# Ledger of designs, part 1: VHH binders against LysM domain-containing GPI-anchored protein 3 (LYM3)

All scores and structures are predictions.

Target 1, 370 residues: LysM domain-containing GPI-anchored protein 3 (LYM3), of Arabidopsis thaliana (Mouse-ear cress) (q6npn4)
Amino acid sequence: KSTIEPCSSKDTCNSLLGYTLYTDLKVTEVASLFQVDPVSMLLSNSIDISYPDVENHVLPAKLFLKIPITCSCVDGIRKSLSTHYKTRTSDTLGSIADSVYGGLVSPEQIQVANSETDLSVLDVGTKLVIPLPCACFNGTDESLPALYLSYVVRGIDTMAGIAKRFSTSVTDLTNVNAMGAPDINPGDILAVPLLACSSNFPKYATDYGLIIPNGSYALTAGHCVQCSCVLGSRSMYCEPASISVSCSSMRCRNSNFMLGNITSQQSSSGCKLTTCSYNGFASGTILTTLSMSLQPRCPGPQQLAPLIAPPDNVPKELMYLPSPSPSPSPEFDDIAGGGSSIAAVPAASPGGATVSSSNSIPGNPANGPG
Positions, changes and structure headers below are counted from each chain's first letter, unless a header gives other numbers; antibody chains aren't numbered by Kabat.
F, E and O stand for the ipSAE by ESMFold2-Fast, ESMFold2 and OpenDDE, each averaged over both directions (binder to target, target to binder). V2 = 0.75 x the mean of E and O + 0.25 x the DockQ between their complexes.
Where letters were taken out, [cut] stands.
The coordinates of atoms that the task and the answers printed are left out; those that the model quotes come from them. Centres of patches stay.

## First folded at step 7 (VHH; framework vhh_7xy4_2)

Design k01 (from h2 with T101V)
Fold by ESMFold2-Fast, scan of step 7:
Structure k01 (fold): chain B 370 residues (1-370), chain A 121 residues (1-121)
Amino acid sequence: as target 1 above (370 residues)
Amino acid sequence: QLQLVESGGGLVQPGGSLRLSCAASGFTFSSYAMAWVRQPHGKGLEYIATISYSGGSTYYSDSVKGRFTISRDNAKNTLYLQMNSLKPEDTAMYYCAKPRVYWSGDWLDHKGQGTQVTVSS
């Protein structure tokens, strides 16, 4: 399985791994496999973190999770920070690749990443470098922000089914993956473009380029700020996170407005909105922007993405979560922009089409993206 | 030992077609991405196309998009490049290549002996 994705700068970007649990695992155990923050992982899947001892909650086998990762450009290639796995009794490169990491890495890729070690016989407690796929497509499209999910194709999957599941189109899938035809095989890793909320933070912010998939959350600013992306929205809403107690000021400069405050004043000339918005994290400081705008109509109450109870063997219908805001909640398929309809996609084109990825394949790591 | 052996090159008129083949041995072909690169006389290596281990994803340089098609037959350990609407500018030695999965420096792990493609009247 190739992890080749060209890039030209030493910038970082956000990406997602599509992971299916091979067995029952605690939240902390799943997070440790990918060396990601457990709470951020839960919020990327809209799981309510207010539940007591949520980090030790046991998630069921076969659960699908979106694992948030950060990708860096190294030697002209987009790479995740490699994770580390400590071998257990009866592990093989095959079981680690195909079961533990759900096909996100091949046995051959593990061997190559650990080329100085003989991996034909694994001792218990051996630390292995596990390389992971990373799809960001190093070219900013300012008109259509996309967050990319590295998805391992299963034997039952079809391009139309994957497109419907993730609210995209077969055409977008083939274009993003530079495929001429929508032909997939079990075990292929497909870059799936997800509808997302983008940010416009300054380049000096550590969370520059923060992007959140529709229907989800992200923690940023040292866990001091929580941002939400409502289905169908392209702009995130940020507010103080409840889990952090030691944070820099979240007040907009020279005002009484706190991060997340929105006030409106309706008049015959329109609606004046005053908003204290999150503008990134730099040198330990939470940046805020106070903005005033005039709109034809005042917006309704700020909507947040719905949260779910931590999944387990108990059916979700037996767990009650508070309803979203009294304002009507849009239907998932409608908010997803018709992403569930395969009838709207054109017929697949054969290989050799002029379809191109947003990124070119580098000729060598010293060269730019093409 | 890893071997890549190209064939199918030759002389063709502008607008013509050629199909290149690459026989791979000495590694698990079906587990690795493969590439075609070319080198015109007196110039550097130019990237043409890559294909994922399964054949589910393909990428092309802008100079060949819509004209060339990369494909593979994992049962036969063979990589193909179908070249249509050939131009004089496509004249080059064509190489089958195995990219490095992870690299620092040269992105090509191995490159075959090459097969010459000449497009002229």
Scores: ipSAE 0.000, ipTM 0.124, lowest interface PAE 16.5, mean pLDDT 77

Design k03 (from h2 with T101L)
Fold by ESMFold2-Fast, scan of step 7:
Parts: structure tokens; C-alpha cells; sequence
Structure k03 (fold): chain B 370 residues (1-370), chain A 121 residues (1-121)
């Protein structure tokens, strides 16, 4: 199955795919595989979009990305909106499923989604429908909003390791996935709850339901507003973005406060906080709300989610050298050059890794009997 | 019942040509990829060529690339293998095959009875 969530709602929801690059790919190439906005993908991974020509930066093989997707309920199961892949020379259903899409879909699921055509030998240039998993569960713990990541279990993974990596618990993972025991197998797809910042925008706003995973950014309001979710936070912080030239007013109505301005005043009765906050985008207008709250103590300066430089396409030796004090987390075995997980696919072709080398691969002209 | 029946094999001199045919029945031939495989005496099955359901894409083993051409006639439910510049090492039983949709190891769903090709004086 492509999804683990039964559903009945017709509304769309937001989710994430956990994706490991099979080869060096440009930002635009990765975004094209999932039919997502490149900027949104970069911001979901805290990658700095201010770099010139960032969409043409090459992301290295083995890099793990959170791919933001939109989900719908189809035939009682939650799945991603249609994603398409155009077949290339040497592609097989196995290489597309296991390498190109990192095990987020099976060869059988691709075949079923593409009806009566036998895909055991692919015509070059064929557009295939790729059904991808998706989990929203349409709920949060009463105190904590969550965004769900579809994660492909690797041979080195443990439930405890996955829980630690994504700041959740074995109990939460077991419950979310309706498991009787915390047992996993390589290739299983696990729904992982990620802490997130939710919005409370009105339903008529174009960005109603905006949700941002902890440590990430989102661009909204026609690229006029940038929102961030601080690590451990439940509420997003929004400020003017510099990526668009033409924007409607970002002042809070009948005030001198600009979007993102926070003033604090500590007294013996507590901290009076005055905030001009973002409240959604409707009919070309940036909605703002001026609010005052009283807290026991004034918060320190808000730390923005850390932005990182786009990764280089050339592997630096330091990127792949073992740590002098290796983390117990199995996540870094590939980076350390241990090779305890799925083998790297060469940049020249995705088509050789999914079938035993002891047998011919008929869909791959690079792999013959000799 | 799915059936594949090969024909066109025989004895040919080195440098000669043969055209093999495979008559398919019992399934929707035009919806499935097809393959040719061969088995030399005392050896395992060797992949030769595959063709997509439409005939739009073809793939060959390095040992026959440039010498053999796989083709199909979906209206006649027939698969072909044109073999040119035949060599003694091409001597084998040739099989028409329907690949499995997915595989690890045994990638053939069905294989015909075969037709013998002998390249010798």
C-alpha cells in the first residue's frame, strides 16, 4: 500500500516525505520528482534561499530531505496528490521505486497506478503516475501540533533511533502506526509525528491551515511573508520577506506596528507583550492582527530556525569521514562511509541497484550478461 | 492458457542470418513486454533482448548489440528476432519469453519450448 492512513475527509492536508537522494541532483530536479515548489522544499529543510540561483545548486547523493506535499483522501486512503515521473534510459520499476523515489513507493504500486500497461520493460519518455504515501491524521495531541513524515525504514534503523532522530517516542511511533509491538523491517514506511508550528488563520485565507515543522521556514502571501518555526515552538513567527517586490501593506491596522514587530515591557505584574502578527492572505491583502498579552516573564529574543548554505555537489572529505566520537544514531553510518544501508547509485544512471547483480537486468542497457 | 511457440531456427554458416518468430496466445500480447533469451549447451539462460509493449523501446545484451534486432507485430500477436552476422558462440536454444512484472532472480513469467540455432559448417 502507498498509505497507512484510512480517511473519509475530502479536504486537503499537509504532510512530509522523508527522502534520501539517490544521486547528485539539482534543487529543481529534486523538486520536479515530487512536483513541489523548489523554494518551499528548501525552506522545509532550512536551506538559505537568498543564495544566487539557488534552484540550480546541486544537492549531493545521500542527503536526507523533508519534502512538503499536499494530501487528499482517495478511495478511503490518504495519499499524495498526483506526482509524475518521465522514464529515462535504463529505468526499471525497481530502480524508480527503490532508488529514484527511495522506497516511498513499491514497483507493484506503480504498476497498479498505471493500469493495463505492462511496465516490466519501459518505453523511454513515458510519464508514469507515482502514488506516494501520506499521513495527516487530522489531529494533534491537545497540547502539541504535529506534521507527519512518511519515513522509509533502513536496515540500520531501530525504533529507538528513529524516535530520537525526530524528537518523538517509541510509544508515539507505535500508536500512530497502529502497531502491536515496536517491530520494524527494512522497507517499511513509518508515519513519524514531527513537532510543528500551527496557524490560526481564517478559513477564507488562501494559506488557511499553514503548518511548519520545527526548525523550518515557509514562504506565503504571494512570496511577501516568510514564517519560521523555532525549535520546540508551537507558534510560528512571521516577518516581511525580501523575495517579492510588490506587496500589500504589512502594518497592523490603526497602529505604527509593522508585521513581525514585538515590543515587551516587564513590570511587577508581569510582561506586557505587544505583537503585530500575520493572520493570513486573502484577496491580495496581507492580514495582520495587533495583540497584547501578559506573561510572567518577557521572552528573550526569538531565535530563528537555523538557515544552512545549500550543500555542495562535490563530496568534501570531512562530510564522509567518521566522527572521532561516533554518534550512537545509525543515521550517520552512510556519511561515515560505513555502507551499512542501501548502496549509493552512480550519478550517471539510477537503473542498476534494485535487482541482484547475479541476474540480468533487461530494462538497463548498461547491465548485460557480461 | 498462455502459450509461446518459437520457430525459424536451424543450421547456418558463420556470418549468416536467421529470423526467429514467436506466436503468442492466451493473453493480451499488445499489453506486455516481451523478451528473447537463449541457452547454450551446458550453460545457463542468457538474456538477449527485450521490447516494450508498444515496440517503442528495445534493449540488447552487449554480446548481440548491433547484430540482432528485436521487433513485434501486435496485430499478429508475434515477436521477432532478426539475427545477423551469426557467430559459432551464438549456437543455442532460443526462447521467446514473457518477463515477470517484477523480479529478483527469476525474471521470466513464461518461456516457450524453444527453437535450436546452430552456427557451424
Amino acid sequence: as target 1 above (370 residues)
Amino acid sequence: QLQLVESGGGLVQPGGSLRLSCAASGFTFSSYAMAWVRQPHGKGLEYIATISYSGGSTYYSDSVKGRFTISRDNAKNTLYLQMNSLKPEDTAMYYCAKPRLYWSGDWLDHKGQGTQVTVSS
Scores: ipSAE 0.000, ipTM 0.253, lowest interface PAE 14.9, mean pLDDT 75

Design k04 (from h2 with T101S)
Fold by ESMFold2-Fast, scan of step 7:
Structure k04 (fold): chain B 370 residues (1-370), chain A 121 residues (1-121)
Amino acid sequence: as target 1 above (370 residues)
Amino acid sequence: QLQLVESGGGLVQPGGSLRLSCAASGFTFSSYAMAWVRQPHGKGLEYIATISYSGGSTYYSDSVKGRFTISRDNAKNTLYLQMNSLKPEDTAMYYCAKPRSYWSGDWLDHKGQGTQVTVSS
C-alpha cells in the first residue's frame, strides 16, 4: 500500500482536506478560502444542492467539511496544493493557520512559503500564499479504490476513534502514514484512506480518474452530471445534475435512453439489463455508453447516497406558537430568526456514514472553537 | 524503528561513476515511494530523484537527468542510485529518504545518516 506516488510536472491527482469551520461562514466564503467550486464542495459532503440560493447558505462554526482539491506535482511527488489568502484586520500567522485554515497549515509553513523573514505585523490586505497538505492515491497497490483525506488531529482524537469515524482501521492508518506506532498528537495531519468509487473513463476525458468517496457525490461535466458513491460500493452511478444549466446531449447515441436510465426485462434466461451510463467529459461533450447485460435476477431500484439539508446554527426562535385554542391572544411577538436543527442521519446501508452536522459536534473547551 | 542506511560513497574523479545503496528496515519498503536527496557542504537539501513503490515510475531533477538512474530491489529492501559522468558540483552528502504521505512543510518523512560523495582529482 503506497501513500504517495511519484509524478511528472503535468500530473494531477484528487484529494480531500478535512476542514472544521472556525466561525459561521457562507458556502461561497468557505469555497473561496480553498479556491474550490462551492456546489462541488457541498456534494462532497452529501449536502443537497437543490435548495434555493444554497451557495449563500450560512454554515455553522464547528461543522466538519471534506474539501475536494486537485494536487499538482512538486519535486516528483504529488502532494502540493496552494491557495491565496488576503489578510484582514487582527489577523496573525497563528490565527490564519490555526483558525482560518483549521490547522491544515502551520504559521511556520506560511512564513516559509512567502520567503519573508518577518510577518509578525501583517498589514491589512497582504496577499499570502497558503500551502496545504495533499495526499494522493495511485490505485495500483490498493485492493480497493481509496481517496485520501488530510485530517487535522484534535486533542480528543484517538487512532481508534479516527479509524471508526472514517470506516478504516488503525492498521491502515498506521501503514498509510508510515508510523512506527499508532501515536498521535494534536495538530498532526494524518492521511486517512476513504473507500471510494472509481471511474473507468478514457484518458482523453477531462474527468479521467474521477474518484468519489463512499457516501458522497461529485459534480462533473461543467455541472451537467452528478455521480453518487453509495456506502460499500466501488462503482459510481451518474445521472443528470439537479442544477439547471446548458448541457450537451445526455442521451445514449441511437437510443431513447437518458443518462442514468436502467431498463430490465425478466425471462427464463435471466434478467436483461439495458443501461445508459456516463463515460466521461471530452471537448464539451458528455460521453455516454449504452450497454446490455444478462444476470440471474433483476436488481431493485437504483440506490443513491443519502443527501442532507444544508446544516444551520440558527435555532428556531418562537416566542409563542399559535394553537387551535378557542381564544388566542390579540397580539403575539414576531418570530425572530429562522433555520432549523438537524441531527446526524445514520447511513441506510451497512457501514456507518460520518455525516457532519452542527448539532452533533461535541464541545472541546481545551482546544477552543473548531 | 524505521532505519535507512546509505553506502557506496567515496572519492571519485570527474567523469567517473559511483553506485549508492540504501538498506531499508522497520517498514514495508515495497509499499512506499523512495527518494534520493543531497546536501553540499554548507548548503540546503537538494532533490535528486524519486521512484514509485513498484519501480515502474522514476523522476529526476534537471541537474542529474540523463546521468543518474534510481532503482530499487523490493525483495532485498534496497534502493539504488547509479551516478554516471560525475562533476565536481555533484560533491555532497547523499541521503536515502522516505517521503511523507502528507505534506507538512518538509515533504521528507525520514532521511538516513548519509554517504559522502566527493568528486575531485
Scores: ipSAE 0.000, ipTM 0.303, lowest interface PAE 10.5, mean pLDDT 76

Design k05 (from h2 with S104E)
Fold by ESMFold2-Fast, scan of step 7:
Structure k05 (fold): chain B 370 residues (1-370), chain A 121 residues (1-121)
Amino acid sequence: as target 1 above (370 residues)
Amino acid sequence: QLQLVESGGGLVQPGGSLRLSCAASGFTFSSYAMAWVRQPHGKGLEYIATISYSGGSTYYSDSVKGRFTISRDNAKNTLYLQMNSLKPEDTAMYYCAKPRTYWEGDWLDHKGQGTQVTVSS
């Protein structure tokens, strides 16, 4: 059963859904299932958006993704109601809930959200509201910013295993989910607290309340600004996004500093740091603030964790240049090898996945393996 | 009080046809999916066909596909099953049924009293 946090009217926050792909889907197809921005989805998973035509890359079945959503308070509980699904041939309420949305919603929750019509047998082309449980847990620990992930428990999962996977504790999981004991069942939805970088942008900014989980990226200010959250950090780092040609000024006022510039000056009194940082987006204007601090020693250059390329279309030949050339060599090209020879299995479908047996009764949630 | 009343059963020779009807009352018929199931003497219930609330989608068991047609008239609160090319193995008590919206075992919410179909020479 879902563990959902009670909430007040008009309460909203950013949240994540832990989604496991049921079949091979393009980036745009996954994004369309949740009505989320493809770039935001990729950055939430540290997938490199600079890859050519990345939105048409295929993500393999069983891949785990963090889907960024807006979590709203409706009828005293937190859920996303912006997600809609148009039914296809052979869909059942059970297959939509358990396969398409990976158990993040139950058949009965879909029925309740679409309560004017019985959905046990579906017409092709029906538009369904898909209510997705989510969590904010505001005020639980304001000193440690966290973003909450809705995670569907699988048969092999243990509380200790889940806690280790997401760098939390069994105690925190138990407390967040108001559990008396760390007992879970397959299909349960847990709220998992992920360490995050918070922002303090003004309330009038369109990205007020921006929060980024550790190890992830976010794109804001009309795709003009990219913010990142390094593992173990509580403060995000923002800089001009690549491939943005029509952006407002990113200069700190009364200075020559551009957004993301950090200068350090070592002296006998310590290290003087001057930073031009991002402070939100309002009325088409990128807000910046110039700050100065004094530390005993200057920090070294910070490196973000490498962005993870999509599983498919990764360049097979990575050429290492012996000496950096001022001009790139045209002899190096991005030829991606054909599919993995290891991936070829006897049970593989020759022309694509076969449609579900036409003899199946639509809406039967028990019609599955094991 | 929800009621489902079947009619149209009888004795028919192999290769013949029958049309079953089910009069529904006591609920908003047009808002619910409907089904036909059958039970041969001394055996369990067998699924035959389902139809969506609007009539836009229909599904059949492999044993009757191409021979039976499920349909509905929401204005008359009536469900139909047109049975063609009947075989001796189609001999059973036929029930009009309202499926549960969601289930983990028994998928039927209600079924009628049934109408007997006997296919014999």
Scores: ipSAE 0.000, ipTM 0.246, lowest interface PAE 16.1, mean pLDDT 75

Design k06 (from h2 with S104Q)
Fold by ESMFold2-Fast, scan of step 7:
Structure k06 (fold): chain B 370 residues (1-370), chain A 121 residues (1-121)
Amino acid sequence: as target 1 above (370 residues)
Amino acid sequence: QLQLVESGGGLVQPGGSLRLSCAASGFTFSSYAMAWVRQPHGKGLEYIATISYSGGSTYYSDSVKGRFTISRDNAKNTLYLQMNSLKPEDTAMYYCAKPRTYWQGDWLDHKGQGTQVTVSS
């Protein structure tokens, strides 16, 4: 139930920063601001890494990105204090906080994190510690895996709009952020819970605790394995990455089954599923598990989240934008919102009268929960 | 509307035990994580312990790990801190607190008025 995640000094978790570019920057330049792996950043935004020279591609100002970070525990709450910024000509604490880091940190927080440095005078080349807010979910209180996105509220935002964009609810946003009322102001930072796929890898695996938000990808096992989180799924799907690297065997033990292979056989007694699945990376070895299960009916074809083509250096009217979570969900669903649109649901369902009067919910059982 | 009321503080000898209680009202207590923090005389706030909304997860500062136990009774809207093997360094005003989930400025959403714990002979 959307609880605050308490932590100890030894605890870390994966989290996301919601970042809007303040100017045109190369992929490597954006990654450098947060000291994150460029490829991991691209995959978190469903950007196709197979595009030639993608790491040197220019991302346009105003583009929204999900930046994957490791969230560390400080004073019983989670904060990232490992990010560093080297000051440039004309920098101020305000411009660094509000423009360079998109409001993810305040000028006062930068000052406190650098209390030994006299920041009343910012010399060019000063190295600053940038404390970034992050939130985690430990998974022990709730069975549903989630990743938290630190999101800076904009002047056009509403709680309902943010909830719809990231496939959550106003109630969950209010509870997660320990708010007394669902009131927001521009510049506020919200922890937004994103539906995610969790791993069940053993504790000795290097990628133990791997978690991927719905609609995105991750590379693991030394870039040998690519895992995806299908929209609406709780379990990740892993397959051999298309990247040219040297990898250990990806076959399931004593079989011809390759990592990612799923076969089904329908019979009168049910559907037999055989799966060669990824089980983590340990001591240079890709771990696999061959499993067999019987289900009442065979599942339909599995669909992986599509990768978004990398943005081009061409006119902005032709730019591709990253999806915020499982898929882009425009406020008015004019592109493709389908049955998830509240405005479309009454119009698509002719159960109500054809008269111009407003629709009413039939019966009291629909109004109040017990 | 939100109110946190601490009780159970007092004078105790080194090596002794004390149990603090916090009565919560004005919010859905069972839906939120809770914390205990303390403030020694003339010093800043120190984190002590946190507990998840269900009570399934607990975390402690290194200074109290193994000596203090945080717990909750969601049916009674009450948070507890069992303090064992108390040391003079544990002398402080103890606060029941509801932490924030987003971090900008103060990480505490609310804290009570506090209950004084003094450890001396």
Scores: ipSAE 0.000, ipTM 0.201, lowest interface PAE 13.6, mean pLDDT 74

Design k08 (from h2 with S104M)
Fold by ESMFold2-Fast, scan of step 7:
Structure k08 (fold): chain B 370 residues (1-370), chain A 121 residues (1-121)
Amino acid sequence: as target 1 above (370 residues)
Amino acid sequence: QLQLVESGGGLVQPGGSLRLSCAASGFTFSSYAMAWVRQPHGKGLEYIATISYSGGSTYYSDSVKGRFTISRDNAKNTLYLQMNSLKPEDTAMYYCAKPRTYWMGDWLDHKGQGTQVTVSS
């Protein structure tokens, strides 16, 4: 576990930003701030993309989102430099850093990233590079099945509280961040390790290195394939996406098995599984692998992680009030350990949300080279 | 509160050496990564080097790699930058900084008053 992640200039990896909305924004507006795919962003937060016109759904101020980003190598250090912001009337480096990007960047970091631009005068329409924290820790000798979240420490936060919120430990947080003591200050950014499902796609695949946090989804292969990571699993499950797009064949070679098909047959020698699995996206082609494995017992049916309704700041019962409502629902912003991500029903008061999976996968069969 | 005080700058000839120091106070110095950044006259801030909380890992910008060495003394709450083979383009105000991220050398708003380094004949 490295304290600072060394990198090479050609290698990229995936990470997450912990972002809190500064105002009510449409899904497309949030996605535009980070130049990320809006449906991929929704799926990273397990939000149901089947809702009509979901890209124009208004997300409430103070909602916490996990924003998927790609890390690049800059001066031997992992960073994200793909994000750009076009200045608006009354913008300052401070308001851009602290409000618009939720403290994920400082005014000084914006200055450093835009050293060739005169930032003493922020003319409307100035395009700024926004350097964002980014860490993968996919080092040379450590196989960590974790996706890292850059989390901005808030005034009420404690190391124990953050660890509890993200299902990790104070020890793991201290180790990942190379801290001598668990001392934090508001505005500090921590790398939080999230349990994840990894992939073994070939290096020539466009989605090589795809990794999905537990309880979440990813959209890949030009929106043709959706993958999920069931709670407690290390292996992702992929199937055709519900989005109607033009897609290459998703049939496993020389078979009637479609991507995501798993058949099981119990026998005296154990359970024989036949699976048509996703193996990456290359040159416009969806790669599949048909495999057979023998396990001691047949697993229950593979279940995708549960999807939640898009979050909302106005309970449906109160929609008669002038919009937009200045106040979020009373239980929507749970900053004491829980966060807004537990509010699964946007049209109703948040509360009593439970996330569970009944499926336990015994082990991963050896399916391919990886 | 948090305070960083740089020293050790001055006028030096091309090819010469200087050692900068930064005295830190108001926080648990040994628990945080630290960085050096510089600002040449009329230009923006430029990242120079980062050191982990223990001193076990260091990183440098390409412009100074092999010439500058960052180090720390946690017992004295002091950060150092040893600068060798100085060039005229190294002329800048040098700042000690506490990064906002613990595992990487990212800049943040907490920086000292700076110490001027001028490289000229």
Scores: ipSAE 0.005, ipTM 0.364, lowest interface PAE 11.0, mean pLDDT 76

Design k09 (from h2 with S104T)
Fold by ESMFold2-Fast, scan of step 7:
Structure k09 (fold): chain B 370 residues (1-370), chain A 121 residues (1-121)
Amino acid sequence: as target 1 above (370 residues)
Amino acid sequence: QLQLVESGGGLVQPGGSLRLSCAASGFTFSSYAMAWVRQPHGKGLEYIATISYSGGSTYYSDSVKGRFTISRDNAKNTLYLQMNSLKPEDTAMYYCAKPRTYWTGDWLDHKGQGTQVTVSS
């Protein structure tokens, strides 16, 4: 019941991870877990980036976030580009998979991705490859562009509840995940289609293929341009980002129209709409296009998804990343709780059964391949 | 054909020392964590010490901390246990062990044939 997207091309695509915080973390700390831009992460969640010192703001445990990631085809399956985690004191494969990455990866998958290294005893500061789920599906309906979210099923979840939360259907969820029936179990990973706004930027643009889910924001053009997707819309709206100062011109042609400016003029023949629109980023240049259209009536004010202040239940001065439980210091430098996990498991489980995904059963590997 | 062969056990007086060795073969020794466990006559397995694949991290049971030292020589595919200030309670069959890389209950992948350590006068 984990979504595996078969692929044949080496093309990259964009996707989202549905991530629930396991503990209170600063914005920069969450972003570092996924090696993503912190401001882009905030905008994916409609969080106001102009909030003072937002990158050091503490996000509370249990907060759900959409994490923007890049996907690639590797050995016939769609995977995230390599995310790396640097191990900390008291880390185990189980705690990294189940708590730190919220079930988006299994301990067995981490071990396989790092196959030449034994991870039963973790050294502090070890760089681990974390293979995260990823879905882009080339068969997306062109009239209904979508971005895919990898979502970990929780014990309270139902298919109907997930469908309602993400404005999709049980039928679409079942079809996308190649399920024979709409049955889920806690820990399953579902690909959830999120309706999105697509772009028509030229192929030579750095942000060619930019897609933004309904109700979200994205940064592009080296943080110079901020684009949004209104709920139910298929067209993105782009304007200058408030946080960037070293940007190329955002003026259309030789006009007085700045990126994002829309003028309407009602006449007896209808409404003439003039828009200075963003058309991609190429060779350090922000591309703009001045367009004119005629409509029977001028559009009313559009309601964009509101940018919200980041949640702040904990004063900044009281909380950095919660320190891992201190491991006892042995006579030599102690690197983690590896000894405690090994010591606890033998005492608790003498002769216990092995998991189905364990590497070897004595004698069976000797019986040969095929 | 994974093999772990222990040596260095014997009879020693209280307060004495022994160095146990474990010759590993049939797998890439330098890529795996290793452990020492012991079993006194008629009792269950007791964890003694573990060492990471690089030798950068070592862990000990409280009963042997400060007295025993686990070490490894990856070039020689050999695991060691230096035992000092031996007590009668240390009398047991000592096993070199390869832990499972990940487990939910059974943590030992392989265990050697063992070497007997007897501490008495």
Scores: ipSAE 0.000, ipTM 0.333, lowest interface PAE 13.0, mean pLDDT 77

Design k10 (from h2 with S104H)
Fold by ESMFold2-Fast, scan of step 7:
Structure k10 (fold): chain B 370 residues (1-370), chain A 121 residues (1-121)
Amino acid sequence: as target 1 above (370 residues)
Amino acid sequence: QLQLVESGGGLVQPGGSLRLSCAASGFTFSSYAMAWVRQPHGKGLEYIATISYSGGSTYYSDSVKGRFTISRDNAKNTLYLQMNSLKPEDTAMYYCAKPRTYWHGDWLDHKGQGTQVTVSS
């Protein structure tokens, strides 16, 4: 119904909306309600994207989804203003706010955002701006990377139940929402911090500031790169996506390493790991960088957890889809201890990727990290 | 009873400075984020700045960023707004405010009685 976070900066951040379907809708229909990429929406919910024609699959009423959006600071309040709704027969501002958008916006906020005195009676086919509240606010000092979810409180909800569901604490929820006590009412919008894997891509990259909730996935670089944040890990892992179109080179410059490749070499100082890592997307070019770390012993064969899995709340009818294909390599065994990072290019502190891509450096920031 | 009492307003010339104070009582001040908002004569409330419960995070509206500084003293239950390089368009009633725990329509839970700031030659 409202606003989640006061703000002053016109910068943008990535955020999530907690949305409950009001009726049965196709994946593309839900994505169209929010003007988001259907595949990105599925990956935000750990839904298998390898199934053929998945975009036309039906999602049932009452399914809970995390909808990825971009937050902006507008009039001192964090909102997404990129969402538009085209009115249909019998729509009212109330039905649009409470049913179609699940209480994430109020009728009054829709009216204000569209500055029309006559929105109490809607013409069919009217295009409305839907201002959706969102959060980028860090409510705790020295907190871990987090993505914020705008969650509409339901009648059966408790603070302890919400905290458990989203792997946070009542204390964190209370602090993020500037509360003195864990008191909630149905219809309230609560900012929920989801622990995440963050990126350090350069500011000129179109996916600058990319962060992924723990246990989730994201597509970037025009669907060419797939990044994951595995349970218990705080490191983002990126590799070539299976849903690819024409893509620029994914090889680390001056090497035979491909994006996602990891190699190890034992030495007297311990085990040296070399990784070809994703470093953002700029001017149609996939940026890569070589990183090295030192640890006491080399790990065995590496095995990453399965990349994509349906969420536990996926409806029964979707369980009759073909089983997912075996997960892509690489494999990782958790045998080795920790280590220290060693810079590949000591004299060039900003990183070798920018030097290697000098002919691909854009005219600088595209107004928003995505 | 939650109470917020603003002070420090007054008449200043363009380019001048003022420091506003807000004395909070009736709640655990150190547990809540706080805000400053203003209302010019005949207009709606305008967000100015917010500060986290610890004072570790601050946010400002574009119109005051770089000129105003919000701060707090949790031991004294007091919120401050340092206003520098004041402009005629900063003329307004300034309110100390406690944001709502949950926002809908109106994001403010409570605001004080206000202190008038007038910027004119």
Scores: ipSAE 0.000, ipTM 0.112, lowest interface PAE 18.4, mean pLDDT 74

